# Designs tried in a protein design chat: VH-VL binders against Small ribosomal subunit protein uS7c (rps7). Part 13

Target 1, 178 residues: Small ribosomal subunit protein uS7c (rps7), of Euglena longa (Euglenophycean alga) (Astasia longa) (p14760)
Amino acid sequence: MSTRKLQKRKILPNDSIYNSLLVSQTINKILSKGKKNIARYIFYKSMQNIEKIKNENPLDIFKKAVDNATPSIELRTQKRKKGQISKISIKTKLERRNKIALKFIINSAKKRSEKNIIQKLQGEILDAYNNTGAAVQKKEEIEKSKSPVNNNKKFISKNKKSKNKKQKKRLKRKKNIY
Below, E stands for the ipSAE of ESMFold2; O stands for the ipSAE of OpenDDE; V2 stands for 0.75 times the mean of E and O plus 0.25 times the DockQ between their complexes.

## First folded at step 5 (VH-VL)

Design f3 (from f1 with heavy chain S100T Y101V S102E D103Y Y104E Y106G E107D E108T D109Y; framework fv_ifabotuzumab; at its last look DockQ between E and O 0.03; V2 from the best seeds 0.00; counts 0 for: pae E 8.5 > 2, placed apart)
Fold by ESMFold2-Fast, scan of step 5:
Structure f3 (fold): chain C 178 residues (1-178), chain A 124 residues (1-124), chain B 107 residues (1-107)
Amino acid sequence: as target 1 above (178 residues)
Amino acid sequence: QVQLVQSGAEVKKPGASVKVSCKASGYTFTGYYMNWVRQAPGQGLEWMGDIYPGSGNTNYDEKFQGRVTMTRDTSISTAYMELSRLRSDDTAVYYCARETVEYEWGDTYYFDYWGQGTTVTVSS
Amino acid sequence: DIQMTQSPSFLSASVGDRVTITCRASQGISSYLAWYQQKPEKAPKRLIYAASSLQSGVPSRFSGSGSGTEFTLTISSLQPEDFATYYCQQYDSYPYTFGQGTKLEIK
């Protein structure tokens, strides 16, 4: 079997404004009911608004938001003997995990309280950029679900220290924001 | 045409390091993952790790963690795999392999082109 | 790690035969499976990806099927050039893993 139209790999081109594959993927995920021009408008207008608010390159802000929402693993449901259900941690390609982050950002944006989808999307992107918001929270829930390290005594001690350091970092971030 | 050309055979003593190169041509080097796979004499294929040349990000099999380093030089479209603290059981043919991607309909990755292989012999 | 197990490890066949090789994953990998052919002293050649998609330039006598944990590679009418070792590989999660190989030899 040669490469045919039915089996030919479809290459998604970079977007025309930022020349970014990530942007093209995001527009495709925003797309609903076949309205690609509307998805493009929503995304680009959100980026334009972010640029005005932050006075920074909006693509860099968006890339950082995606990075912050990208989980280090994926969770997969696995059935065990006696019908019990467990989740296993799998390490997958970064691009596949970035798609998960995009889904978190877009779905979280849609659930926001702002008046229109453009404001919802820009708000979620900015929150994720600052390592906060619903999308980042979904990522953190996955991080908490990682399989524990079998290192009883040292793991517990290190985990408590890590929690204290995270708490200190959170307090420092809050002080810097306010 | 896509081509991956690897460096020549190496003979090393236990404890030494070896650095294998893989020069890519015929495509945008920074747009595709490069994988390293080895095969000991008479044995099967063993994945070692990958590198994304556009960023330099790497992923290694835990079996090789701490001994393997994958790098690239984008100016000459060349990927490198360095294995340190060599043991006799590191004797193998080492392959580089390009990994392609489907983005629109499938998040599918597979090795579409392979280098010719580099024989590394570790003996005392 | 996901363990990939092939059966049989060794297969003897004649030109014109229908040959089937099975690959089993220790956990679900959806359709993230590829099949490779390797001849002595040569690098592997890709045959199939996404469990069932035939690589451009590969003869139509090769086909793949399966999803989840059980996969098959079929050669419908074996040719002299098909005597080789065949490997399955999962690319669902890191580390990528290969089956142990199936060596196809002349009967």
Scores: ipSAE 0.441, ipTM 0.755, lowest interface PAE 2.9, mean pLDDT 84
Fold by OpenDDE, look of step 6:
Structure f3 (fold): chain C 178 residues (1-178), chain A 124 residues (1-124), chain B 107 residues (1-107)
Amino acid sequence: as target 1 above (178 residues)
Amino acid sequence: QVQLVQSGAEVKKPGASVKVSCKASGYTFTGYYMNWVRQAPGQGLEWMGDIYPGSGNTNYDEKFQGRVTMTRDTSISTAYMELSRLRSDDTAVYYCARETVEYEWGDTYYFDYWGQGTTVTVSS
Amino acid sequence: DIQMTQSPSFLSASVGDRVTITCRASQGISSYLAWYQQKPEKAPKRLIYAASSLQSGVPSRFSGSGSGTEFTLTISSLQPEDFATYYCQQYDSYPYTFGQGTKLEIK
């Protein structure tokens, strides 16, 4: 019986610079291998750069970027009877959706072509602020899936066709050896 | 200590409006969702909606859409629930409940503190 | 809306008994389930959150299990103070919904 240690509710404090929970959450999302100082440096340096570029409050820019990347709904995979998988839209709290947006921003930033993580993050935040970029695109994809018209697209899991093709190729290779 | 203190019992006529207050203390009022739940006599619990006092954002059950208004006064850490066009079936005990978030465990929300309840009676 | 169905609606048991209450969700709600205890003329009290996490101060005889669509509240050894009405609640998605309740009575 794994005694799930009641992990003490760690209240995430606001960040010390912007006094923002959102900033703290973002830093935690950036965090890798426990190197919190590096995560802070990356975020704050990106914000400083944004401030210089826009000559505006970087926190406001960041908030707008997050807002633009925040989906209005969440998609959940539901297992239906007979092994059918469907995606359903659910309405969740804004804070939860904001976390999703942060995930989109951070993950999209990591995939950018800029040379360093600071520039990547900066770039993605600015794009999101302008309602562009991969993070916003991900948001739009989620929202488009709510459209009643697309409910009939059988997400035929392409994965079954790939496995059958690999099995058929393996069977054909075995027949040609004899 | 966290406390939620609600306003006193109300008696209203059909078609009237009622506004229930919930005064919060012992925590940062703006940092937690306030939920409203009602319970008709001898019936179960029914979620009505919530408000985030920091922003004023609200979520309502569609059942109450157009009749319920949730507001807050951050200066006095008080949440309000107003229900209009009252009906006999609106007779219930109304509760405010604070919702907490467990960040490390993901987006887990649950009601940790409740008000004492406010009885609203709608009678002709 | 997600429908929450509790079973049974009424349960009679004796002190010392093992009691199990079930809650079924019409859709998958992961672990976003809470259990509440309510005594007459009192506000509900949270017992379990996240389907299986015991609220601080709640006796260890209470336990929650389940995920997805099926959930259970178990009282390992019923105490006199445990006779009350119990509710499950999902907080996965709006609107939040409760089960119809289970009234636990003394046999």
Scores: ipSAE 0.126, ipTM 0.729, lowest interface PAE 2.2, mean pLDDT 87
Fold by ESMFold2, look of step 6:
Structure f3 (fold): chain C 178 residues (1-178), chain A 124 residues (1-124), chain B 107 residues (1-107)
Amino acid sequence: as target 1 above (178 residues)
Amino acid sequence: QVQLVQSGAEVKKPGASVKVSCKASGYTFTGYYMNWVRQAPGQGLEWMGDIYPGSGNTNYDEKFQGRVTMTRDTSISTAYMELSRLRSDDTAVYYCARETVEYEWGDTYYFDYWGQGTTVTVSS
Amino acid sequence: DIQMTQSPSFLSASVGDRVTITCRASQGISSYLAWYQQKPEKAPKRLIYAASSLQSGVPSRFSGSGSGTEFTLTISSLQPEDFATYYCQQYDSYPYTFGQGTKLEIK
C-alpha cells in the first residue's frame, strides 16, 4: 500500500479545479496526516458555500482574504556587493508570504465556534475577505510587534562627555611608555 | 438519520467470490471514507481496507492485497467489497463503517456509523 | 503494522466494581486511539475517541486515558448493561488495527 512518508515530492502542482498554486498549498495545510481527499472536500465545499453566499468568484474572494491576512513585513536585506533582491528571490519570498497567511487562516478557523469544519473555514475566509477576524488580527499583532528599539545611546554620550573636571586622567592609554 | 444498510447473508464454496454491498443514506456519500471490517466467529475485529467514494481511491491491508476489491457507485450511494478465492477461514461477519469527519481537526479517522453486518459462510 | 495488545482477554467482575482494560501499541500513536463496545450479534459502538474524549450519549462512568503506547479504558462502577466485548483501535497510520478484544463478564 502507498504511504505518504515514502512518496517523493519535487513540485506542488496547481489544483485541478481552480488551477491555482495557492489552493494547492491551502489544501496541503488543512490536514497533516495524508488524507488529501478529506482536505480537498473541506476546502472545495467551503468555496462552494462562499460562492452561494457572495454570488461572486470564490477564488477572487479567497485571494483577497489571503492578502488581507498577509503581514506587510518586507524581508530584510543585508549589505552586499549588489544591493538588490533578484526576481527569483522575490518569488521565493512570495511563497513564504502565502505560507504565513495560510497558517493564520487555517489555525484561526480551527478555533471558531461554527458547527463543522467546513463552516469554520468558510467563516474565517469571509471574515478575512472583509478585513476582520482572528487571522487578520494575528497579522495586525505581528505588524505592531515591530516597536521602535530603545537604546542607551544618549546616556552613554552623557557619561563620556564629563568634561567638567579640571584634570583628566588617562587610565588605559599607553602613551607614557614607548 | 445516517444509515448504512448491507446486503444479506451469503453462503459460498471455497474458491468462489463474494461481493457485499453497503448502501449509505443521510449524508454526502462522496465526502467520507468508507471502511470494511470483518469479524470471524468468536474472534476480534479485523480492518480490511477503505475507499474514498469521491475519488474511488482505496487502501488495503496487505493480507488481502490481490484478493479484495473495493468499489462504489456514487449514483446510488453504495459501496462494495469483493473478496475472491474464498477459503473456509474467510467465514466472518463483514461490516462497512463510515470514517468520521468531525467538527474538530486532527482526529477525523475513527468510525462513527456501522452497517448491520453481512454474514459470509464459506464451507466445503 | 502497529500491533495493538489488550489486557486482559477475559474479565469477570461484579456490579459496582471498578474495571480497567489496557491497550498497548507496538509504537507511538500519540492519542489516535478509539475504544468500542460490542454486544453479541451487534455492530461495534464507539465509546471513546482521541484516547480520552467521551462520545456523546455514553455514560460518564466510562473514561479513557493514555498517550503514546499505553492506554486505559476504565468503567468506574460496573453496571449490568456493560456486559460486552471491548476493543481498542489505532487510527494513526495504515493499516488501522484493533486490539484482540476484552470480553467482560458480569458475575
Scores: ipSAE 0.012, ipTM 0.560, lowest interface PAE 8.5, mean pLDDT 79
ESMFold2 (binder alone), look of step 6: mean pLDDT 90; pTM 0.917

Design f4 (from f1 with heavy chain S100T S102E D103Y Y104E Y106G E107D E108T D109Y; framework fv_ifabotuzumab)
Fold by ESMFold2-Fast, scan of step 5:
Structure f4 (fold): chain C 178 residues (1-178), chain A 124 residues (1-124), chain B 107 residues (1-107)
Amino acid sequence: as target 1 above (178 residues)
Amino acid sequence: QVQLVQSGAEVKKPGASVKVSCKASGYTFTGYYMNWVRQAPGQGLEWMGDIYPGSGNTNYDEKFQGRVTMTRDTSISTAYMELSRLRSDDTAVYYCARETYEYEWGDTYYFDYWGQGTTVTVSS
Amino acid sequence: DIQMTQSPSFLSASVGDRVTITCRASQGISSYLAWYQQKPEKAPKRLIYAASSLQSGVPSRFSGSGSGTEFTLTISSLQPEDFATYYCQQYDSYPYTFGQGTKLEIK
């Protein structure tokens, strides 16, 4: 049974300075851990600092940082019949994966050694922009889960099954030439 | 008022291609995914793929990979779904459906508006 | 691919009855599930999204519950306009998949 209240649909608006939904989502994620005006100040000040350092459009830098931190798949933990736990790769919407990248950037920024949150955030964004840093490392850990190294038996079995299927199809075609 | 208006019924021979259109109005066409779903006579719903009109990026079900092509024309707010090498089992009603964003529920997505459907009959 | 299985496939009921339809996913999909209603010769209409959120304008007699792999659509007091085919759909991962459908008919 569910006693949940009727939810209202709410579309998040683009931010007022860059007119970007990505920026608005980022501020909202920072907001979940702080006050609205402070979250906006932190983000915009970080962007202003990045613009001064790089002498480039800070929104373009931020978009590339997010892209670099965005995994190509999501990982999901699944329990098997005999109590074994396996991780499976699932393909989801880009926007959902972008939100994962935003969490990586913000959470990694908080763990940085800089003196204040503005410097921590700008540092993590610039590192991600250069395809380095803790946020990108978290993305690479997910990407590494696609590698057959830890699932060699599963990958080999899948390849063998696929090859066997193709081979069976070829044999059927050879037997039934019309 | 959001509306999705699809092209008219098509009758095709096996091996031919069909291109179905879906004209959107009443919203920002480039801001929402457009999905294609088909339904064979007396059967259930089958997802074929989606396109994000703002970028042109597509995602297809592997069953249709190599036969389906989804495109859009942003100047007339129209999405297209082309299916090639038609077989008799491609006989179905083809729907376009807009996918909306739900921030309140953690950026979940779902089909809120559907086109009226386009009947495609593949027969010899 | 995630397999969606509905039960029952056919259901007969009378006006005023409480009706439940179950949908099972072959793997966990959190709450990324929608329910659709389809009447003959019409496109589907969304009833429920995020497993339990009721679409604006849909009567309150419709409710959804569940998470993970087991989901239920309930109609608390059937009305004549509710006789239709109902589909569940997961939108957790690509490819999106639908249940086979449940046809609700007059008893």
Scores: ipSAE 0.529, ipTM 0.787, lowest interface PAE 2.0, mean pLDDT 85

Design f5 (from f1 with heavy chain S100T S102E E107D D109Y; framework fv_ifabotuzumab; at its last look DockQ between E and O 0.08; V2 from the best seeds 0.00; counts 0 for: pae E 12.1 > 2, grease 19.2 > 18.9, placed apart)
Fold by ESMFold2, look of step 6:
Structure f5 (fold): chain C 178 residues (1-178), chain A 124 residues (1-124), chain B 107 residues (1-107)
Amino acid sequence: as target 1 above (178 residues)
Amino acid sequence: QVQLVQSGAEVKKPGASVKVSCKASGYTFTGYYMNWVRQAPGQGLEWMGDIYPGSGNTNYDEKFQGRVTMTRDTSISTAYMELSRLRSDDTAVYYCARETYEDYWYDEYYFDYWGQGTTVTVSS
Amino acid sequence: DIQMTQSPSFLSASVGDRVTITCRASQGISSYLAWYQQKPEKAPKRLIYAASSLQSGVPSRFSGSGSGTEFTLTISSLQPEDFATYYCQQYDSYPYTFGQGTKLEIK
């Protein structure tokens, strides 16, 4: 018989406010226990506060923040398979990239020193939007550790000592004292 | 300053219903779960259920399923608990309690502010 | 439902004594446990959350420990205001449940 047993992929609907899959994915990751009403409130209030602060579309700000926290190395090291040439493989890559960046943003927000979860999340999103903050730093660490060794024989240079380390980390430590 | 002010004491006959109110002030009412807990005279605390005022969604202990209804009116920041088909063992002090979310990142849910309590007496 | 069992149900002690109260969960609850203090005719007051985290404004003589199924509340040196009933509560899963209480009385 030609009947095939299917393992259906999970369908996550777009969120009701921004009509965005990315927003739905973010809300699902904010809390580990199943209090989804609170996760929605936290995210939407953070977005509302961001809009008030920046006077810009907060979804565009959030998308940029996620992009800044997304490591590019995932694209360089992908192994090519015949089944991955299809449109399905492109969607899978985007979902994995979003998951990594969302993990960085949410986990970094948790470690911030602001008074409440809403302020922690909006602060991390704004920092990531400006290409700063702990989520972006984590992305940069991954990219540096997996960067290919210099294969160019022209302009070969020996390493030099650098006095300018740790500038990107200083801002978070100073802001998180409270 | 967060405050939860409950309605006054009630005396009811068996078989009647009671509706206890809990008016919230000093915080965003729609952003926190409101829990209802009761305590019979000389007894311990018993969780009855909760409501999320932003959506109206509820969770009830199965012991009260079918007898309890939790509602809210967001325009006056007030939560309600109604218990029907009252029995003498429903005599208790009924509390509303706000559930915090500022510690949710560590999955820490606890009741940080309580109402003063509403005594409900069920007697013939 | 997760049953919470406190020991002892009653405890007599004097000012200055060190006391411990234990709470056992019928299933593992990780560290999702709170301790409350309740005085007669008053609403409960939170003392400890996450099994061991002391709430702001609570005296340091109170401490909590444990994880999984076994938890303790310790008062290192009793004060007159500490004579009350103490409850543990799990918040790992619905329905939230309380222990039966431990009444701490003046000896």
Scores: ipSAE 0.027, ipTM 0.568, lowest interface PAE 7.5, mean pLDDT 80
Fold by OpenDDE, look of step 10:
Structure f5 (fold): chain C 178 residues (1-178), chain A 124 residues (1-124), chain B 107 residues (1-107)
Amino acid sequence: as target 1 above (178 residues)
Amino acid sequence: QVQLVQSGAEVKKPGASVKVSCKASGYTFTGYYMNWVRQAPGQGLEWMGDIYPGSGNTNYDEKFQGRVTMTRDTSISTAYMELSRLRSDDTAVYYCARETYEDYWYDEYYFDYWGQGTTVTVSS
Amino acid sequence: DIQMTQSPSFLSASVGDRVTITCRASQGISSYLAWYQQKPEKAPKRLIYAASSLQSGVPSRFSGSGSGTEFTLTISSLQPEDFATYYCQQYDSYPYTFGQGTKLEIK
């Protein structure tokens, strides 16, 4: 049994420019296909642009943006008996919730209409800083879901009805060929 | 070397308050969560809450909400836990415990260093 | 709150024995589980973190396994110094919660 040497997971160091763990985390979230230099470039250029636009410390702006997009709770999907899926609200550390916020910011940025990823990220950060934008909306959606446990809303996964309709249509098509 | 040194034993009456201190050394006090855990005689461990000394942000178990206050003095690297409206069932050894990150990215946290414990006795 | 159910509560074993302690979480906690050893009148000592990672300085006879809701602490060959109380802890979500403990006694 190959004792897979649990590769000591390397602690993520602070970034070299802002000396911030948050920045390092963000760069890692931006990271795609192992191109860390590109991720760094994207983030730092976005920050430079923000600095020029706001004439303020871009790190402070970014921190505020992350704060604004940070939900107070984390939603988890739980599988219940009989295939029922429920969402539960859990309280987690701020750092974990910040990671969620980063995910919101980055994912929302990617969906923006600006021409390049730098402008998209810059735009989303600035919107979040102003407590607007899709990332903040996602936060709000999570927080609204804290509504009292009573809504047993049977999220009947509509997906089973679609598969059964496709199977019934396939079976009906086979019956009409004979 | 990381050390957590707690204040001495306390004897209190029901209804009183107790404040336990935990002095930290050997690391950057503001960079790590400080947790408080208690243990009643012959019982298990019970998490009470935590504080991030860098910001002062706290998380409490709801069981202690309204009775527990966690604070810190960063100038002397000391965390405090105050428990008010003491009851007999609050008799326990109270521990401070540092929470560290083994892997920040994977949110691997655990209590790596513990204080020696502070015995709090609530007796009429 | 996440409930941690530890079993057994008491275990008698001999030196050299293989010992297994289990911990069940009331909901999925991924690998956010730690194991602690506590000796009388001492603070708990961390043995395992992240369900299966051995703390530095802890003997290799200790091992942790599991994920989700079921976790196990194993001592492959019990030593005299291993007689103590063991606790599991989840740190997935607040409030952090411990198992009720397993007291390991000498047979």
Scores: ipSAE 0.666, ipTM 0.839, lowest interface PAE 0.8, mean pLDDT 88
Fold by ESMFold2-Fast, scan of step 5:
Structure f5 (fold): chain C 178 residues (1-178), chain A 124 residues (1-124), chain B 107 residues (1-107)
Amino acid sequence: as target 1 above (178 residues)
Amino acid sequence: QVQLVQSGAEVKKPGASVKVSCKASGYTFTGYYMNWVRQAPGQGLEWMGDIYPGSGNTNYDEKFQGRVTMTRDTSISTAYMELSRLRSDDTAVYYCARETYEDYWYDEYYFDYWGQGTTVTVSS
Amino acid sequence: DIQMTQSPSFLSASVGDRVTITCRASQGISSYLAWYQQKPEKAPKRLIYAASSLQSGVPSRFSGSGSGTEFTLTISSLQPEDFATYYCQQYDSYPYTFGQGTKLEIK
């Protein structure tokens, strides 16, 4: 295929107020079926309100909220030849995982009980900043999903050197309830 | 015009360390990942790791973990790759390569500019 | 780690031939795949990214296709300057991995 026949994606510039690429990405994520000026208004008003509440740089608060909602891995669904679906844990670029965090924050904000979208975004950002809220919970669910292998390794302790592997497996099966 | 200029060839003894530099120009150094890739004589390409110069955050291939250290000096737009406890099988050409942000979603991370390479020979 | 396997490892062809190189990933990588060309004593040059997107300045005889686990690089009419080693590379997850390379030589 010719590159001329492919629609070129535009390089996203930093936003005009905070000079932040993360802010521009966030505004684009807010913008789904609405006008871009409305998305900018919603985001910037949420940031202004956060600044008034915390008396801190709202960009620093927002960056920390995103960091707190960013999972350390991605979960990917992969089709096996048998037709069964399996989930694979992969380590990806931080920027891709930040994009996931932005989706968590925005989607969680929309489901909040506050009166308007500005207050919903403000509340979710502040909750994530404090390492709480629905966006952080979604991140923690992903973190827990990678833990089964780590927990199994943790249970294989050097402290139990007196028993061989077969004996340990037999006793483990006997202890388990069907 | 983007350029990546690497330091000159090195000859080292087994057990020594080597530090290769990659001087960037023609773009905002802190805005792009810098990758290190090596190639042993007659062999294929092997990714070693990357660094984001804006933060100093690094990611290493586990094969090199504990022996490789990637750093940068933002004041001179230079990235460094130091490999310690050298063995004869570390003999290779070492490349730095810039990773691009062509896609505004940051999903298209590929190497667009490469340094000329630094030959490192490890001999007893 | 995601293992990238190219086939063939060696290919002999004539000017004007249509050649195809295959790259297989040990797990799904969507379209996060690039193709590089390397000539002797030179750094690699990017040809394709996102599995099928041709980089500006690369001749249109080069094309890429595929998604998931199987990918192909095609040269529709081989030219003398195309005799080189070709590498696929996944950039879906860390560590980034390359195929072993396909060396394209004159028949």
Scores: ipSAE 0.458, ipTM 0.752, lowest interface PAE 2.6, mean pLDDT 84
ESMFold2 (binder alone), look of step 6: mean pLDDT 90; pTM 0.924
OpenDDE, look of step 6: ipSAE 0.615; ipTM 0.830
ESMFold2, look of step 10: ipSAE 0.000; ipTM 0.444
ESMFold2 (binder alone), look of step 10: mean pLDDT 90; pTM 0.925

Design f6 (from f1 with heavy chain Y101W; framework fv_ifabotuzumab)
Fold by ESMFold2-Fast, scan of step 5:
Structure f6 (fold): chain C 178 residues (1-178), chain A 124 residues (1-124), chain B 107 residues (1-107)
Amino acid sequence: as target 1 above (178 residues)
Amino acid sequence: QVQLVQSGAEVKKPGASVKVSCKASGYTFTGYYMNWVRQAPGQGLEWMGDIYPGSGNTNYDEKFQGRVTMTRDTSISTAYMELSRLRSDDTAVYYCARESWSDYWYEEDYFDYWGQGTTVTVSS
Amino acid sequence: DIQMTQSPSFLSASVGDRVTITCRASQGISSYLAWYQQKPEKAPKRLIYAASSLQSGVPSRFSGSGSGTEFTLTISSLQPEDFATYYCQQYDSYPYTFGQGTKLEIK
């Protein structure tokens, strides 16, 4: 009981309006810790504007925008023994990659040409929702930068039967049937 | 109090399957990854995979891909690890372990609670 | 896969000694490293996470340091209950991997 309460307090709580951990994480990324009330205002006002524009649930739009901006891998800078620097693909938790998507959305929003941060943020969220915009472009750059396949990287769908001809001969005694 | 309670010891023949359970209590089961780690007699620790109980999404070590299946039942806060086509070198103690975040503002993944272990013996 | 190599594999020491165990990753893992203690026939217990953060309830004689590819676990003054096997583990990328372990025995 008390241990469970301590663990919940150590984890960022869900936001008070949407009851969403993703929303709480986003608010934390918008401004510095000392400006949380302003960050909440910016985010919620952007969501309200999105709802008016799309006439749909703004949380669903935001979740889809984050999903569209979330890369399938992370890139890590690796210094090679031969003195070269290269980037390698690493497989990480979805939650870490979602935080990358949030950074892409927020940083891309700040670089937009709209007059205020609320309009910049709503614009970037809507672009990402439509699978366009600077945040999604950054995600696509990561997708294109995937490291070449090596001996340790295997496709999930690889057929085990193709690795053992004797087992395939034992199991299969009929031709292809439509 | 956080507790992870695993099912009892199993003795299996080569080629059989084993399904180990891990019942969680004292926390929100759907909010934390559950890891599975095994240890063969006299050997080190080997990570097998994890599952996020809130979604059912799994990540497996490629060496177990196609033989391991991790599932959960949220109604009873229980995680399962099934290993098929057992070999003698699958003889090991199998552990479940919860990952958790350590900070309000930043999530740092780590193992903070472990089950007591389930001994699986594979012999003919 | 990231290979984790510990040194030494076996260490003998006396109560009161300062002991150091090292762990090397085959590629950079930032600070995503944990240290575990395992006693015979018991589940592992985490001592350190994020390379240097002490787990709540773990004695202050344990400390961790390092980042990138080289990491160290130090026990400043060995106690009788510290004789165990110690493992490092990276949790930076999948699959998670452990070092081979360091068995700490009484001298």
Scores: ipSAE 0.427, ipTM 0.747, lowest interface PAE 3.0, mean pLDDT 83

